VH-VL binders against q9vpl3. Designs and how they scored, part 283

Target 1, 224 residues: q9vpl3
Amino acid sequence: RGKINIQRPKAPHYERARVVAVTQPKYPELPKAKSCFKTRAERTQQQQENPYNEIIAREVRNWLDHSRLVAFFHLSSITADDIFRVRVQLHKQNLHLKSYGSKIIEQAVKNTRYEAIVPLFHSNHCIVFSPDPEKTAALLRIVRRVPQMVLLGGIVEETMLSRNQLVAYAQMPGLHAVQAQLVQTLSQAPGHLIQQLQAHQNSFVQVLDVHAKNQMNEETPKST
Key: E = the ipSAE of ESMFold2; O = the ipSAE of OpenDDE; V2 = 0.75 times the mean of E and O plus 0.25 times the DockQ between their complexes.

## First folded at step 10 (VH-VL)

Design D65 (framework fv_anetumab; at its last look DockQ between E and O 0.56; V2 from the best seeds 0.73)
Fold by ESMFold2, fold request of step 14:
Structure D65 (fold): chain C 224 residues (1-224), chain A 121 residues (1-121), chain B 111 residues (1-111)
Amino acid sequence: as target 1 above (224 residues)
Amino acid sequence: QVELVQSGAEVKKPGESLKISCKGSGYSFTDYWIGWVRQAPGKGLEWMGIIWPEDSYTRYSPSFQGQVTISADKSISTAYLQWSSLKASDTAMYYCARDEGIYESYYFDYWGQGTLVTVSS
Amino acid sequence: DIALTQPASVSGSPGQSITISCTGTSSDVGGDNYVSWYQQHPGKAPKLMIYEVSNRPSGVSNRFSGSKSGNTASLTISGLQAEDEADYYCSSYTSSSTPYVFGGGTKLTVL
């Protein structure tokens, strides 16, 4: 199941009654004018009155702006030791595991193209950021050891991807792999270089075409 | 080119210890899971366990939990399968294999050549 | 361990198509779980033929195809050739604690 079960521990004992100072009647205060509802400006100011939330929201915006790979997970209960070991494994691949409150996420993505991700954070979650979208396969190999991390979807090269689209993206040969093959071919003897370059050009074109089709598919609406 | 090279055949007596090896090359060894698979003489394949070589996180099949030890030395790109006290029923071919699967996909794309372990008095 | 059910043997003539079945339960082969297929010639290590139900690794002939329906996965070999004579094993995911469950194997004989 994906539901989060939050339970606060409570002692079985009943605490002894706590003594509080009794309030003496005071001279009645004059009535104040009041409104039953706060204005939109007052509600916005309350959010701005917590500067730590804005600092953290700026951090999230910075991660979103500078990460070419973002993956969203639902997170079930997990020990601190298990999540720490996974964070270390991810960090070794330039994959950065983070968690933020839903209010902070909402504030961070307000008036951006990513506003649609807010519902993903109504339950317990974690986010993985990386500047390297080629690391998507490495991410998904590492998270196999953590069944508590359930993939919800992601963002690759500013394109929102479903779970299945992100997994499919991870399995494609990357442009870096095609580029590396080309470099290896160019470093060989001149006569063999020409032959190997011709053979690899077709592979490079195929990879580029797959990327173009995936970008088109990921941006188009799906039928119900 | 991905290659897994296992240690040579072993002939042992019951009660002896044994550690067999599987050396990976041609890929980033610490980026992939390594599994061990047993095949008793004339029988099918049976998964024993997997290891994440970077930090040696290991998961065993319930049938083999506590009966073998899977380990790795990432500095030499080598995984190990070890018995503290062999039994005659441990006579089998043992394969290591790399798992390329991502997320909820599990399959072995490259296999070692196998190590035959014979336990006889 | 739960084993997946495969026929002990199947046979076919050169040029024919043959199908090897792999039957499990709704907890393994059924549902959204992936199935893989391995070929093993005598004295050799297994070789991956199909992964994720129907995907073919590079270097595997397109004569091999995989499918799944209900609790049964199928490996189909078209244009049967003598070198296809081998043992074939299916494997399925079951749970995070038992991510690999193999079938008992099927000996394919080419007549």
Scores: ipSAE 0.794, ipTM 0.901, lowest interface PAE 0.9, mean pLDDT 80
Fold by OpenDDE, fold request of step 14:
Structure D65 (fold): chain C 224 residues (1-224), chain A 121 residues (1-121), chain B 111 residues (1-111)
Amino acid sequence: as target 1 above (224 residues)
Amino acid sequence: QVELVQSGAEVKKPGESLKISCKGSGYSFTDYWIGWVRQAPGKGLEWMGIIWPEDSYTRYSPSFQGQVTISADKSISTAYLQWSSLKASDTAMYYCARDEGIYESYYFDYWGQGTLVTVSS
Amino acid sequence: DIALTQPASVSGSPGQSITISCTGTSSDVGGDNYVSWYQQHPGKAPKLMIYEVSNRPSGVSNRFSGSKSGNTASLTISGLQAEDEADYYCSSYTSSSTPYVFGGGTKLTVL
């Protein structure tokens, strides 16, 4: 009976080895341990609902809901000092310049009527808020000093406007001026209508007179 | 009514300093840009610079940068154009004007009557 | 450097319509709608006649009209009058560094 070498067990007979190989429990491959290292993408998605972000998002919503004028600007390479100077000038006109992160804006406007503004915030941006839409012209005069502030668009009285539309809006006369113009136009309308009506009547009478004269000339026998 | 009134004609010698003025009235002086435009005798209009009177922020034409100084006193609704040392080539009519434009629209809707500056030896 | 080119002079008879052109050297001259026109009588300050290509300020006669096609802006004066004899300058936005560029001016003579 050969000494069982416990340190180098004799390889089992070929048939036994086959049986052992087939009967070895196939342990399910341990699920590849999900790398405890959440990919940067997963970490960015699991941005922990930072209670602070929620507070700021609520602030943004509050500004949006209480502002009749909202203007969106892209900020290129601008110094903090330049931003401060323009902020002071805007503030004197009751225009409030704010800057928020893109994620905060997304959170703030999610499932709201303002959700369409999210694509505007892929880069450095600032927002100007005002309770008075008549300050649009003042805003656009002040921002001229900062070429790095590029107007993207805005919201006026809950209506989203393109850049061009916002500029056009700023150039419109105030409501009272427009009303005055309307009244003036309406006051002139009856006079114009009367003139047009009279012109047609006069033309008709002239045509009839010509016709009558022609008939009279045809009825006058050439007294040869 | 909006009005810009400029200081009177000046006759100076080369090397002398000069400061001319433009007073605005009939509108909020601090809410509009004020520009200066030069017109040499028999020549066209040349933009020199603009100023925001509220905080005296100034922008110059490259051709006039360092050659002149534009300033403002908002307390008396007055803008200024000044030279430290006049040259014969500075002989021209100088106009101040209010800019009514917004954002990228730049135009002057009201002009001062002009100040004639003559620099001769 | 962006420059605006105007004809040196134009002339017309009373009652006629004349057009003054202003051509930019760059496609970016005036953007879409930022051309202004000024009238200057001899010894007088310039007067704004047209802003933003086609808009007339209050008090400017409806005989003055502005248009733009491509890189050329045009000032049209209809029903030419003796009082219209003056120098006319176009102006346009070019850049943030040079927001005001003037044309060389056009002398209008009423024959």
Scores: ipSAE 0.873, ipTM 0.948, lowest interface PAE 0.5, mean pLDDT 87
ESMFold2, look of step 10: ipSAE 0.763; ipTM 0.885
ESMFold2 (binder alone), look of step 10: mean pLDDT 90; pTM 0.932
OpenDDE, look of step 10: ipSAE 0.836; ipTM 0.924
ESMFold2, look of step 11: ipSAE 0.772; ipTM 0.893
ESMFold2 (binder alone), look of step 11: mean pLDDT 90; pTM 0.932
OpenDDE, look of step 11: ipSAE 0.853; ipTM 0.933
ESMFold2, fold request of step 14: ipSAE 0.791, 0.777; ipTM 0.900, 0.891
ESMFold2 (binder alone), fold request of step 14: mean pLDDT 91, 90, 91; pTM 0.939, 0.931, 0.939
OpenDDE, fold request of step 14: ipSAE 0.870, 0.871; ipTM 0.947, 0.947
ESMFold2, look of step 17: ipSAE 0.752; ipTM 0.881
ESMFold2 (binder alone), look of step 17: mean pLDDT 90; pTM 0.931
OpenDDE, look of step 17: ipSAE 0.836; ipTM 0.922

Design D66 (framework fv_anetumab; at its last look DockQ between E and O 0.52; V2 from the best seeds 0.73)
Fold by ESMFold2, look of step 11:
Structure D66 (fold): chain C 224 residues (1-224), chain A 121 residues (1-121), chain B 111 residues (1-111)
Amino acid sequence: as target 1 above (224 residues)
Amino acid sequence: QVELVQSGAEVKKPGESLKISCKGSGYSFTDYWIGWVRQAPGKGLEWMGIIWPDDSYTRYSPSFQGQVTISADKSISTAYLQWSSLKASDTAMYYCARDEGIYESYYFDYWGQGTLVTVSS
Amino acid sequence: DIALTQPASVSGSPGQSITISCTGTSSDVGGDNYVSWYQQHPGKAPKLMIYEVSNRPSGVSNRFSGSKSGNTASLTISGLQAEDEADYYCSSYTSSSTPYVFGGGTKLTVL
């Protein structure tokens, strides 16, 4: 399955652009005679930049489409060793720690219902993807050792959840996560999930109705 | 059926070393934090430290840092509390406990039966 | 030096309700920090009675309830029974380096 790799080996590695600084050394590394060849390499890099961005954006899109759990974190300064150890622990739970540029995220979610997540990526961040929404509790147990990872919210079964909602979801004894997954695999419509939401709404209405009837019963009879 | 079974009572002299154990069963041992809690005779509970058993990442209470070593052997689902040189003031009941909390929640949902350590000449 | 303050003892008669307080600061009990409560009978391991301020684990009687107001958390035991006679400890989060701070304990005596 030979998918064509547009990028040539070692050429981007050796010919990555260098930023010219005002305090640059007296001796430039590059002779003038290479200007013609660099123009051709620059054209190839320009072409690669646009296709590479779309390849990565497609990767993000695929993660979002195939992950039943997505968690968003703000990430402050952390040692490479600490983040690596956390990544290993997460990976063992089928939790995949990723980071993408905000422009890539914008491109990936443009014209989707997930556009609302774009502001989360204005600052330093990381994302955890998993096909297993049952692993939300495991994720949040592991990240307790990393105060540098501050939970912002997530997506569970294609539903956007706030930080508090995601934590509450993780603490549920498996009803919403397992039942939602089962309903999705057995039917195209989430009829069981709607029924559970309606039951919660009915329970709330029943509490209000009991309160109203208690207030009505406690009302004193009017005098003449 | 989550269960934490600790090693038996110990009677030691000052200066001796000791390693007590806590074996977890009925759950995925490497997926939960294990803490150690001390209770001196007639006194209250004191948190000593906590460990992530899979990679032995450990955090100690400032009161116990450098006084004990917390470790784990994940292959046998066992956590350990160890002293290199016991003092008479180490006489206490020692509990291991599983922490089920997530994110910013910290609490011990299952406790071992305790290991009484008596250090006297 | 962070310590959670509990009364040394409380007492009540069978059938009554009693409340055990746990007072700290805005950096432990106050704000959004969680508090847990543990029951310990003599010679026994502690047992979790309340977590996250007001939640009961499976198997804990609904006679036990928890609440928090300002820097004080409260454990309330209704319908007091002889078997409730025990020591009770609160615990609160303080920081990622010190996630557990226990109160001094309260001896509950059922008269």
Scores: ipSAE 0.749, ipTM 0.878, lowest interface PAE 1.0, mean pLDDT 79
Fold by OpenDDE, look of step 11:
Structure D66 (fold): chain C 224 residues (1-224), chain A 121 residues (1-121), chain B 111 residues (1-111)
Amino acid sequence: as target 1 above (224 residues)
Amino acid sequence: QVELVQSGAEVKKPGESLKISCKGSGYSFTDYWIGWVRQAPGKGLEWMGIIWPDDSYTRYSPSFQGQVTISADKSISTAYLQWSSLKASDTAMYYCARDEGIYESYYFDYWGQGTLVTVSS
Amino acid sequence: DIALTQPASVSGSPGQSITISCTGTSSDVGGDNYVSWYQQHPGKAPKLMIYEVSNRPSGVSNRFSGSKSGNTASLTISGLQAEDEADYYCSSYTSSSTPYVFGGGTKLTVL
């Protein structure tokens, strides 16, 4: 009894083949599942048309426009719990930590003065907003607890600052302190100037007195 | 004026527990890190750990992890350093200090007067 | 292990300028600009003298200055005075789990 080659079954007899052909269930061609692969164009269009994205983009713009301090951070493998804890601490200082997708940021800042920040958002990022630029030092103290938050740069008083510049800014004495120092310096200046001016006048008067005395001594005839 | 005042000198035996304190004044206690630094007799300074007083987030030096506990009570602007079981090797001067540094800058601008801990049998 | 190395002792005469060095074992020691110096008199708490390589806190004499070259930070004391006799410690930020590292300290003697 020849080994039934299950891999190459002998063609059935003509009659059997005909019956098999007729009895083969015509399964309706499953509608070719529209390839779940939305073309890049369709994905891009759907993303653009998402009303939600537009709303979020407006929110981002609003934050940018009303913030005097904006700091950008890269997030490197940070846990949600760590983010939450930092957020709470920041919030107590009126610092608002937000996270947005790169596409949303791009949409938000498109054709705005903030367009230059787009290259900063290539990975996981967060933004800290504040109405008070004096909180920069507080921000940078708080974020020390999370080494995974890497400072990239920021915006202070509508000026874009590098990482180093932002740190330097935070280290500067507050405006009021600087003003106070300036006032102190200016208040001391007149005294010194007056002293210098008076010193010259006094010196001049002394020279004149000496000259006058010398003239008087020359005019006193030796009464022999 | 910023000031850190530490608790007085302690003389203890091995195995005893101890908690020393550091009270801050003249600044917002919750807005600055507080650190603890050990100095063994005739030795140098050794960083032990730091705490964020607002939520008591703490970081320890690996050498002191599990050996001591750093805590804070923000209601009274006080930081604490405690041992569950003292060793003779814990004999040292302990300083608390305020960290004024930002981001990657770490430095102590104000120091407590120190607490001498003596552990002897 | 990240370590800061200081000379054990330095000495100088009144009026002289002396320099104390602090050398890191790794390029990661001290970050670019995060070296601090502390002065400690016998039986007293350390006092911050220099932060971030070259900055002086308020109340610190201008005789104290800091610099850095490569992996070596330096504290310079000009016009040495008797009161400057103390132990000096450098400290640096490290990118490791230990943000604070102290040097071994330098005893300054005024002759």
Scores: ipSAE 0.857, ipTM 0.934, lowest interface PAE 0.5, mean pLDDT 87
ESMFold2, look of step 10: ipSAE 0.747; ipTM 0.879
ESMFold2 (binder alone), look of step 10: mean pLDDT 90; pTM 0.930
OpenDDE, look of step 10: ipSAE 0.852; ipTM 0.932
ESMFold2 (binder alone), look of step 11: mean pLDDT 89; pTM 0.928

Design D67 (framework fv_anetumab; at its last look DockQ between E and O 0.42; V2 from the best seeds 0.66)
Fold by OpenDDE, look of step 10:
Structure D67 (fold): chain C 224 residues (1-224), chain A 121 residues (1-121), chain B 111 residues (1-111)
Amino acid sequence: as target 1 above (224 residues)
Amino acid sequence: QVELVQSGAEVKKPGESLKISCKGSGYSFTDYWIGWVRQAPGKGLEWMGIIWPGDSYTRYSPSFQGQVTISADKSISTAYLQWSSLKASDTAMYYCARDEGIYESYYFDYWGQGTLVTVSS
Amino acid sequence: DIALTQPASVSGSPGQSITISCTGTSSDVGGDNYVSWYQQHPGKAPKLMIYEVSNRPSGVSNRFSGSKSGNTASLTISGLQAEDEADYYCSSYAGSNTWVVFGGGTKLTVL
């Protein structure tokens, strides 16, 4: 009884081979697992066609349109925990820290007055929004706790400011304080004008008096 | 009016623990940094560290890192400076001060009256 | 380590103008405008006199002015008065490791 060579099975009879060939379950070719690595083109297309991106872009526009203070920050190797902590502190001041992808920002600001900000978003960035421009100083105090947040610039009252300009703005006395100072200065102006006008009048009267005295002295005949 | 009031003078022995306080009033305590400054007798001012009272984030000078602990209780608008073990070299006047500066500008516009700490055997 | 160097002492007569210098050892002495000056009388807490190189807080006399050139900040006191006799300290941002640094202090004597 010949040992069935399990290593090299004898080819089945041709009829059996045909039946086996026909009855072999055709396993559907496993769809070539699309490499999890979406080509750059596919990623770009998916990003462009994603209805979700449009929604987020609208949100960004809404924030930009309703914010009187917008600050742009670069994030350098910051932890999620640090971001969260800062976000909480900012939120207490009615400052809203948001992070969006560069493509979303680009889509959001396309054909708007904010299009100039697009170059700021080539890396990891965050944006802080506020309805109150007077919170600029508060913002810049809070961000000290996160050295990884680097100020790039901002928008205040629809005006684009550089980093230095934004810092300078934050250092200015509040609008109300400036207004108060202006009012005080203006209120003093009339008094000063009156004094100056009176001074000129007084000077003129003095000159006339001196002239009158000199004329009287000339008319006194030297009594020989 | 903004005011910082510090705890009274302390006389301690080496090895003892100490916690001094600085109470802020007249402003939102959680919206400003509080710094601590040491001044040894006859010496200059030394920055020790700073705290954000809103969440107690603290930064120390390298010279004081691990030597002292800065903390705050925002509920009572009070900042603290503490030692676990005092040394004779810790004898100094200690000031708390409010930091009015923003971003990279650091300056102290209001100061406490100071707390004299004397450590003598 | 960023250090601020001040002269140990400066003297002047009443009515004169004097200048106290504060020189940083590194270019990193905080951005161009982050120097502050403090006045300290004996037994008293320091008082802010100048912030951000040239700004005066409310209540500080206009006799005090600040300037900066290169790595040197200067405090100028014009019309020197007896009450100006005190120790003066400069301060600045010192970088990522040390946020604040003080100068060594300058004793001003009014003769």
Scores: ipSAE 0.857, ipTM 0.938, lowest interface PAE 0.5, mean pLDDT 87
Fold by ESMFold2, look of step 10:
Structure D67 (fold): chain C 224 residues (1-224), chain A 121 residues (1-121), chain B 111 residues (1-111)
Amino acid sequence: as target 1 above (224 residues)
Amino acid sequence: QVELVQSGAEVKKPGESLKISCKGSGYSFTDYWIGWVRQAPGKGLEWMGIIWPGDSYTRYSPSFQGQVTISADKSISTAYLQWSSLKASDTAMYYCARDEGIYESYYFDYWGQGTLVTVSS
Amino acid sequence: DIALTQPASVSGSPGQSITISCTGTSSDVGGDNYVSWYQQHPGKAPKLMIYEVSNRPSGVSNRFSGSKSGNTASLTISGLQAEDEADYYCSSYAGSNTWVVFGGGTKLTVL
């Protein structure tokens, strides 16, 4: 006797249950249901007011406020081991792989310039945060091993970039040279350090300004 | 000043093991993929596989899966290609190359000088 | 394995322009996929000439240009010179299982 449904009475089909309900004796049903039942809307609102959602939303706001690089990915089905190994390699480059619910993201970016990112989180996703925008190329080299992570776009120095704009940013030789010069300049003598930082900062701003002007003409993230 | 320096030429007999090396310098070794490319005498280039030195994650060409082992020692900025049992058909020039591609791009910007492996009785 | 088709040889006279083709499928050369080109002189390692379809690395002459149409990438060498005589290989992404594939190579002869 191997089959379970042979050993158990089969539940009535919905249409059969409807017929049975019609033929049942009529019982008075008192306001028990009115006092004991919360509507779906009321339960949904209680879930939305969960205090832990605000704590997590503050975490997302903190990441956005302190990250000069933010990259958005669609994430297809992937094993926990595969994503963990990628997270470790990213972390070694000061790149922080995170994932948050769409409601949390919506709450975190409410009344900010980043409200436009909310639609990206209606499906499976992940986000990479970093204080180091010069690590964009490193990010994109590491994620090559993860075809399940599909780049949607990002934010660099508070400017929204499409997928193609973010890839172009990562490959800019002039920007990389300016960023490398800034790092090398920090090791110079104090007086020369101030002068060199101002010169490199101006050059860095000019390159970003030109690139940002081109990106402002292409405001929509170009992903699928 | 990116440079990839490979180990010297090898003359081996069938059945012997071999491990050849590729030492990277002038860049952050763990920030780039390293690929291996085979070229039989008078023949074209064949991609063998690639490694991420940071955690030794590898991908092999289907033609070379199970035929060779790609590995790395990040502490000395060195990638390796090794055989457990050489065949005469393994006679070829072997190149390592750095892959600078990002996201969906794959290209080798710097190449080692090559290691000639000769396998004969 | 060879998955990309190149002519076995091409030739040209000094000063001419020549084009080397690299034909694949929509899964490797076609679509949004990238192609790179390598030059190899006898006894030397390959040298990257073109990456991401049309970009030249530093130190590569502007006589070399790359393009792509449909499933065919092209390397064009203008103002052909004797030192351009070499083997040329294209390369592209070949799927998540293989990653990289090379073409069979094209021997360029300068007459």
Scores: ipSAE 0.613, ipTM 0.823, lowest interface PAE 1.6, mean pLDDT 79
ESMFold2 (binder alone), look of step 10: mean pLDDT 90; pTM 0.933

